# Designs tried in a protein design chat: VH-VL binders against ADP-ribosylation factor GTPase-activating protein AGD1 (AGD1). Part 28

Target 1, 225 residues: ADP-ribosylation factor GTPase-activating protein AGD1 (AGD1), of Arabidopsis thaliana (Mouse-ear cress) (q9fit8r1to225)
Amino acid sequence: MHFAKLDDSPMFRQQMQSMEESAELLRLRCLRFYKGCRKYTEGLGEGYDADIGFVNALESFGGGHNDPVCVAFGGPVMTKFTIALREIGTYKEVLRSQVEHMLSDRLLQFVNGDVHEVKEARKRFDKATITYDQAREKYLSLRKSTRLDVAATIEEDLHSARTTFEQARFHLVSALSNAESKKRFEFLEAVSGTMDAHLRFFKQGYELLHQMEPFINQVLAYAHQ
Short names: E, the ipSAE of ESMFold2; O, the ipSAE of ESMFold2 at other seeds; V2, 0.75 times the mean of E and O plus 0.25 times the DockQ between their complexes.

## First folded at step 13 (VH-VL; framework fv_bepranemab)

Design t4 (from q5 with heavy chain T53D; at its last look DockQ between E and O 0.83; V2 from the best seeds 0.66)
Fold by ESMFold2 at other seeds, look of step 13:
Structure t4 (fold): chain C 225 residues (1-225), chain A 119 residues (1-119), chain B 112 residues (1-112)
Amino acid sequence: as target 1 above (225 residues)
Amino acid sequence: EVQLQESGPGLVKPSETLSLTCTVSGGSISDYYIHWIRQPPGKGLEWMGTIYDSGTTNYNTAVQSRVTISVDTSKNQFSLKLSSVTAADTAVYYCARHETDSSGAFDIWGQGTMVTVSS
Amino acid sequence: DIVMTQTPLSLSVTPGQPASISCRSSQSLLYRYGKTYLEWYLQKPGQSPQLLIYKVSNRFSGVPDRFSGSGSGTDFTLKISRVEAEDVGVYYCMQYIELPYTFGQGTKLEIK
């Protein structure tokens, strides 16, 4: 926990303000990163759609029912190529989904969820502070001549306001600590996981095509005579 | 038993960057705030900035455009960088800690390190 | 910025006699909950500053009983009931209720 000092002091409140400013700056950076990530995953999605279109065109070229010359060349070769290319496409869609889940969704949750909770907790804290300050002023204004029932009510209101204030203070501390933890650990994990997802994508693609390499070479050699 | 020790070059040329390190021994750096305070020769004390245990900072507006305070948790060290120095930046530089409301703002100080900006 | 003004700037005291140092802030240092965040520091010759008094009147650990702090609002006083040779140095008041944190200009205490 990055709040080593929980006493409500000037330095504690100055720290809270610095953390709120930091969280807002990080929110803006996350929003820009999220937009870049969305553009990237949209590009992967468009690339997948184009892959399917390419495979469909290749299948149609190689398998024409009414053209026996095309059937004589294209059938088994085109089927093996189109099956492999569809599998490459599915690997790309898995990558797109993993980047969206691991990174894009986390960035958006931080922007719309975690920082929003900081702002809400701050508003509740400010309101509870005002109520507590008012209850303290009423209590400090008590005189020996004050009616017993009035004094008891003022003391109960002070106790309630103090309890609500401390709860709001702790909730704000918790919201700020959560946002700070995302800054240090969760985003590093998310970016690293995204890099691992890319490694897996290229490894799967390499292994598929490596498996086909002897076949590809045989077909190329045949085509060149 | 926490001790703070400043280190860095004693002489810096005008327009260059002053870089100092505050090394913490006998305690964990996650438990308190670290402040940098300087004192020109024969003059009073000037607070330069604070780094909180969260890693966020506040700076004195008089120097905020030129100062950066940071932490390296793996080395138990804090650093101060002050860019574009002039002769007015000649001072003893201290790091100090704040632990609790019951300990005051600067309850432990380092020994200080003299930095001269010359020529 | 809160300006902290100390008087006197220099003080010469016969050993065993009392000393008194004043600190005035440009605005009230009263904070929430009736707390006032005014501190006193001593810088002995050739040494780093050391905390003496926090929150107006609380002696820091290891500080002798002859040091006491008082005051409220904008006016604060550090008193030494019997000055000893080890008390020589420059005394600073300081506030941290608002940024930037500011010190008084210092009061040099000497033995005459």
Scores: ipSAE 0.587, ipTM 0.858, lowest interface PAE 1.8, mean pLDDT 87
Fold by ESMFold2, look of step 13:
Structure t4 (fold): chain C 225 residues (1-225), chain A 119 residues (1-119), chain B 112 residues (1-112)
Amino acid sequence: as target 1 above (225 residues)
Amino acid sequence: EVQLQESGPGLVKPSETLSLTCTVSGGSISDYYIHWIRQPPGKGLEWMGTIYDSGTTNYNTAVQSRVTISVDTSKNQFSLKLSSVTAADTAVYYCARHETDSSGAFDIWGQGTMVTVSS
Amino acid sequence: DIVMTQTPLSLSVTPGQPASISCRSSQSLLYRYGKTYLEWYLQKPGQSPQLLIYKVSNRFSGVPDRFSGSGSGTDFTLKISRVEAEDVGVYYCMQYIELPYTFGQGTKLEIK
């Protein structure tokens, strides 16, 4: 994605306008996506709180941590279960944090940072355009009778206005190019990262519960007696 | 040497979607804007829209609710889709290139493809 | 929309004689920096349009020097100093300073 044609022409300005409209539409989509992400991470946080409550209830039912009374079959296994369930809750909190940092924060940065930069660059470009147009008008209206010092000032103002205009144009092009790149690469990376975070969450949960399988079978066998 | 060639079905039924491709040969599509222009039989030329090298588009307001122009860079192809067609959409459809203002708006045109909307 | 109006709509010319086609826009085509984005296209029988003149008066590559363009503001003219048989077709003027891009209705040139 690039500006192959940088001459200040009708088609160049029409392209810039189309890219600004595209960036604004993307900002709106990012804002809605951010709200969905926030609701999802809030749900994970509530789920973590519920997990802790469940584990606390299980501990209370099973005699709790640090119980000095020894139980031949049930007590040590119940402690292992509560420890495992707390660790699974910890994995959920890690997932919540990863989704927030990898996706939610990036969406907000795009809305408040990258699109804001496009809008500021447009304002600077419009101002520089007006100044350059005015300086050109003064220059083109010079007459032979114009005082030499006045003519020199008008020529210097024209050169300065042209330089500022070209700088503002280049900065606007850069801001638009950056915003377009975000919709293809940075958001793809962020979404893929959240999928990887989910993969690792389930893998860690499976590994922990698989480790608990002998104790699960032990309790089931005892319960059937 | 850059060449453009339009292709697609010659007949489309009313209310269906007209779908055309413009294949670019002899150059990189990243250097050009591509336009679609149509010409009803015996009538004048109507610009339909432009796709820029950025991938964004501008459309003629007369058709903007029905038209989509897109690019497939892996195939060096541009496409035009026009939905909900009627007999008024019967025309020769051209794709045309813009490279620089120093050589005009549409310096290379495809051969054109006739599309008839009937029955 | 900028309306482009051509006159005449048809023209019959004896080979070797001059021809002149007028194009009038509904508003000035003067753009920034003194540039005017008015173009002329020729569509020969059975062919796609081809660019003849860009920015009022610049001949496109390969266009014979018997074609010339002139004008400013809203009034533009295409002239052919000596019409030849291969000049038969429909001539269009076009603007692209503002969306939508618009063409004139065309001027058919024939040999008599």
Scores: ipSAE 0.609, ipTM 0.859, lowest interface PAE 1.7, mean pLDDT 87
ESMFold2 (binder alone), look of step 13: mean pLDDT 90; pTM 0.932

Design t5 (from j4 with heavy chain S56T; at its last look DockQ between E and O 0.54; V2 from the best seeds 0.62)
Fold by ESMFold2, look of step 13:
Structure t5 (fold): chain C 225 residues (1-225), chain A 119 residues (1-119), chain B 112 residues (1-112)
Amino acid sequence: as target 1 above (225 residues)
Amino acid sequence: EVQLQESGPGLVKPSETLSLTCTVSGGSISDYYIHWIRQPPGKGLEWMGTIYTSGTTNYNTAVQSRVTISVDTSKNQFSLKLSSVTAADTAVYYCARHETDSSGAFDIWGQGTMVTVSS
Amino acid sequence: DIVMTQTPLSLSVTPGQPASISCRSSQSLLYSSGKTYLEWYLQKPGQSPQLLIYKVSNRFSGVPDRFSGSGSGTDFTLKISRVEAEDVGVYYCMQYIELPYTFGQGTKLEIK
């Protein structure tokens, strides 16, 4: 990354403006994606709550360990079913958390953090540009008759304004580079991570239910001949 | 020493997409701009657009709805695509480099490639 | 769009004599840095354009010192102190202070 080799020029500023416009367009797409992600993770959370409610109702129907209805339905096997159903609920909560942290939080950071920093850096750059232009105009308007102490002050102000301008330019380029880097790398990683989280969720669910299959068959065999 | 060479079909049918490649030799793609400039037969020069090597573009508003400029760093190539061409798009197409503001806008030019739009 | 107007559009010059080409822009080409974004290009017959003069008055590498550029703001001039046969071609001025970048219409230089 060698932005210091790029002089401040009309072509360079046109490049920066194009990068800023691209970042804003991406922000809008990220905001829409974030809202979809938020709705999805809320659905997973509501699904988890429903899972727990279902298991609680099943346990209440059975009346607990010592209840005659629970004993009639195979007692310890029914307890295994309710434990397994609660565990599947925890897998769903893990998935919700993973999607939130891997994807939703990153989208929001880009929208509220990274693009906001670009806009703030642009405002600081514009202000520094005005100050630098004004200091240059004062310097270029110096007459040969200007007192030495006044001329020295004007030259000092020009140097300070130039320094602030170059700092603001570097900060704007840095903010734009950060946003571009996240566009190129971070979102691919985040989406891929959420797909992997879904894969692991289904694998865990399958493995748990597969272990329950003998107990399922026991109950079915009792009811069917 | 960096050299640029344009390539592509010399004949393109109306309404199709003109597709050209600018190949960079004598060095790898680095931090500079590539511009596309065209010249209809017997006429002057028209700047079409620019791309920085990171992929950022700016286009001439006269063609911006039809033009796409891109870069493929793995192939040391820049591309120009111009959609929905007509006979008015018949021209020699040049790519040109801008490296530094301490020198000129187009310090290296390709040899140019003639594209004729005809059935 | 900044319009670049060249005069004359055609020149016939006796070898060894000077030539002068004017270029006027519809707006100032002076940038806040103090640089002026006006350039001159030569397109010899059958060749690609080549950079002659950048930023008004700076000769590009390899350009003979008989070529010189001057001007400011909106009015610019390219001068050739002694025209030679190899100077034949079309001369373009160009601005790149604002998008879209624009060229003048060209000035065709011929030997009389």
Scores: ipSAE 0.615, ipTM 0.873, lowest interface PAE 1.7, mean pLDDT 88
Fold by ESMFold2 at other seeds, look of step 13:
Structure t5 (fold): chain C 225 residues (1-225), chain A 119 residues (1-119), chain B 112 residues (1-112)
Amino acid sequence: as target 1 above (225 residues)
Amino acid sequence: EVQLQESGPGLVKPSETLSLTCTVSGGSISDYYIHWIRQPPGKGLEWMGTIYTSGTTNYNTAVQSRVTISVDTSKNQFSLKLSSVTAADTAVYYCARHETDSSGAFDIWGQGTMVTVSS
Amino acid sequence: DIVMTQTPLSLSVTPGQPASISCRSSQSLLYSSGKTYLEWYLQKPGQSPQLLIYKVSNRFSGVPDRFSGSGSGTDFTLKISRVEAEDVGVYYCMQYIELPYTFGQGTKLEIK
């Protein structure tokens, strides 16, 4: 378990602070990883655009099935090549989308959701702590000469401040526990899913070009003569 | 009964990493904070750091750039690593348990292990 | 860092006489809960430190009742009502209200 004892103490608060520091360090790593993922997916998008541009240029150079340039460069085989190259571009766009969804979005969700909630819970806890400390100080300053109605109000304020303090403390505990639970499971699965997405991308590309191998060899053999 | 036992090499060369293990017997590792405290020969006690039940740590700022405390829950063991050691790191190293705020900070100590830093 | 200052640094006492060790902290050890995070440890010759008194005045299990702790805020005292030969060792006070946890420099108790 993340927390064995929940009683408020200096060591308990120091454990909470250590967990907040760990979450912040991980947030910084997630931001850097997110920026790397964003650059990578932007590169895949640019590569996809370049793939389509290359295929369009090749099709325009070759013209239609009756175009003299097309028949000079291998005829119907070039059409098969342009279709295959367009499909490769589609596989790249699928990879870009999968990396964004599986990894980039989840990294940002941790940063903007889970760690942000820890920070907000800490702020609420700090404010409740100050209010509780002030209410306790007023209570401990009560004298025998203090009017009964003033003393009763101070006692009620102390009880209310204590309740708010305990609620804020357990909310912070919950936020810290949630962040800790998510970082172990989610990141391992996200990275593994990204690796699987890359495996499928290269497998699909290879299988497609493997189908083209007889046509590639046909053209290369004629070019060698 | 809960017992703590430190173990590791008694001799470490300068600039290398000191590596110690604290083995917990007779209790559940998930209930305890573990602290590392050292004592140079003939000198006083220095708290080095704490590992909490969450697995997170706090270190004494005097050593925080060189120290790592970790836990292996499958072996009921805690470890201390101190990098770039010098003769000044020669000391007896203790691990100590904290369980509850209803009692003391370090209610169970290991017997300690002497580590000498020399070539 | 909270500095813990012990006085005296050494004591030599005849068995049966009382002994008193002072510990002062550079800031209050009183926590908002009302608890005070000051402890006393004894390190007998050749042994690891052992908890003696926790949170100012609470004797740890097995500690003889001739040991007592008192004090508040920044000033604390360990008293031994009648020193015995087995009380020989070095006494440390320690705070753990804030990081880093710090010990006093120690008070060596010897028998005359």
Scores: ipSAE 0.682, ipTM 0.897, lowest interface PAE 1.2, mean pLDDT 89
ESMFold2 (binder alone), look of step 13: mean pLDDT 90; pTM 0.928

Design t6 (from q5 with heavy chain S103P; at its last look DockQ between E and O 0.62; V2 from the best seeds 0.61)
Fold by ESMFold2, look of step 13:
Structure t6 (fold): chain C 225 residues (1-225), chain A 119 residues (1-119), chain B 112 residues (1-112)
Amino acid sequence: as target 1 above (225 residues)
Amino acid sequence: EVQLQESGPGLVKPSETLSLTCTVSGGSISDYYIHWIRQPPGKGLEWMGTIYTSGTTNYNTAVQSRVTISVDTSKNQFSLKLSSVTAADTAVYYCARHETDSPGAFDIWGQGTMVTVSS
Amino acid sequence: DIVMTQTPLSLSVTPGQPASISCRSSQSLLYRYGKTYLEWYLQKPGQSPQLLIYKVSNRFSGVPDRFSGSGSGTDFTLKISRVEAEDVGVYYCMQYIELPYTFGQGTKLEIK
């Protein structure tokens, strides 16, 4: 059997212990990273609010006054700029949402879900270990004079306790393996997606404003006469 | 047939970092725990630490603040780093294998590599 | 830490005669399922250690049957029924039921 290859030896249990310690250390790092992500996404949300406020002020300035210094900005250039700024604000909100989903939510799932499952699996394993130890002691205390039906029930109880113990052991191994596999693959995937989200955000912003550059240069050259 | 080979500098200056490599040939390392064990000249054996198939480790508390054991599965190599060395770290350094289904703890050993810590 | 104490630290034996090495641990080495994880290693001159005996009394593959191990709890013995020239070296007992893994201080076996 596959479980026989994972002999319950001192080294096997020492490996499990090392994996539990590794998972707890990673949980603490994930919590710190999550807090940084929350602060960053809150900043993006505040930035979006500020963008809208700035655009509203620009529109009021250009739309409400016929001042010589502002006349150039009360027409099509002002409208193009305020439209571009609103779209950039929308791009920020998309970025904020992408970081939250791709990274922040995954970090929290690891902390509250995956590591929690390891701790529950350990508790169940410890309980099953005690039950199995007790059943083994009863079995080892059997004498040849023991009544046949009493011996049979003790042997059946041992078999049942062993089965439950092996199931709990497999569950703990599985929970630990899941937590270990997430510390590299899931982390790299989430960070890479976040990097791509940032690339797209800045590319969209640049392309949007870049289309205004020839007109701005022409107007600026005129204003410097 | 599986073989282990230690390699690294034979001489390291005090306060610097000792760095060794254990290369595995003739087998798959996916089922191996690798141990590092050292032996000062004319003295006994001291277990330094173990790296498991998961990539996690346990270290001897006597050296745990200074030791790091790691694996590079793409190269079939394990490494040992020991920082802030002194003359007391002069020893032959062995890597040893435990295969997870093996009956013994250290069933295959490398030939060992001597490291001297001297000014 | 579990301290492993070997006696004697050195012995000299005429070829063909028996040899006996004791190992005492500071704590019982009995583990789960009635298993005791006490091992014996031989380090021949100029060589790496090699596993001889695992779980007190089981010979590792290729180990001659003149080697035998026994003991329980804290007291263990390695016996060589008749020593041969190839048996020279230093013998170590070792435990790994808890960290750190520890070895005895070694017993040097020499031929007269």
Scores: ipSAE 0.635, ipTM 0.877, lowest interface PAE 1.5, mean pLDDT 87
Fold by ESMFold2 at other seeds, look of step 13:
Structure t6 (fold): chain C 225 residues (1-225), chain A 119 residues (1-119), chain B 112 residues (1-112)
Amino acid sequence: as target 1 above (225 residues)
Amino acid sequence: EVQLQESGPGLVKPSETLSLTCTVSGGSISDYYIHWIRQPPGKGLEWMGTIYTSGTTNYNTAVQSRVTISVDTSKNQFSLKLSSVTAADTAVYYCARHETDSPGAFDIWGQGTMVTVSS
Amino acid sequence: DIVMTQTPLSLSVTPGQPASISCRSSQSLLYRYGKTYLEWYLQKPGQSPQLLIYKVSNRFSGVPDRFSGSGSGTDFTLKISRVEAEDVGVYYCMQYIELPYTFGQGTKLEIK
């Protein structure tokens, strides 16, 4: 736990402020990283579109059934190549989706969710602080001449304001602790998962193209006739 | 019972980085804020910065651009790094503890370590 | 920055006599809930500072009752009712209601 023994002292409030500043600095870094991730995943999507366009052009070039080059030694192998290239395109779309899920969405959730909750908790704490200060001032201004019913309501208002203040303080501590716990290890896991997604993408692509090697050799042997 | 001990090189060249370690013994560091305070020879005390139980820090603006305070919880050690040092950084450097429910701000101090910045 | 000004900067006292050290802050040190976070430290010759008084008037553990603190707002006083030889050193006041934490310039206490 980041907070122990939560007395409301100057150093306690200075710790809270340092954690809020740290969360804001991390939010700015996460936003820049998110923009980089978005550009990367958009590039993967554009690459997928280009893959489909290339495969379609290759299919159109080789699709003539009456062309002897397409049928005997080129046509059937050409179909295997276009099927393989289309599958590689689907692997790229899986990679794009994994990067989005593992990294991009998490960065955005931190920026718009977790840091937003810290800011809302701070606002409620500040409001509760003002209410408690005002209730204390009214209580401290009580005179012996004050009506009994007025004094009783002032005392009850002080009790209620103190309770609300302590609840808001604890909520702010909790929101800060949550944001702080997400800093290093959760994002490190997300980046590592993204690297693993790249490994799988290249492994699947290699395995698929390796299976095409006999057909590649077949075409090359035909070309040397 | 709880003790703080500063350590590091006594001599540092100008423009280089001063590195100090504060080792905590006889207690649990999970409840401690650690402060670094320095004292030039024959002069007064200057608070340099604090590391909180959260691992976040506050620094004196006078040294903020050059100072880094960190913790290694596995070794019960805190560190101070001060970059781009000059002769003005010659001082005794102290680490001091604040327990979060402590009656005072700096209730336990280390013995201090003298650092001289000289060519 | 809150400036802490101590007077006198040097003080020579005959053993057994009282001593008084003043600390003035550039702004009120009154904090929330009526608390004032002003402290006094003693640095004996060749030693690190040690906490004497916290929150204006509370003696830290092991501090003799001849030491007392008082004051409010911007004006604070450390008193030693009967100075002893072991009280020699430099006394500092310090505030921590606001960053950066600041110390007074120090008051050197000597025995005549």
Scores: ipSAE 0.591, ipTM 0.860, lowest interface PAE 1.7, mean pLDDT 87
ESMFold2 (binder alone), look of step 13: mean pLDDT 89; pTM 0.922

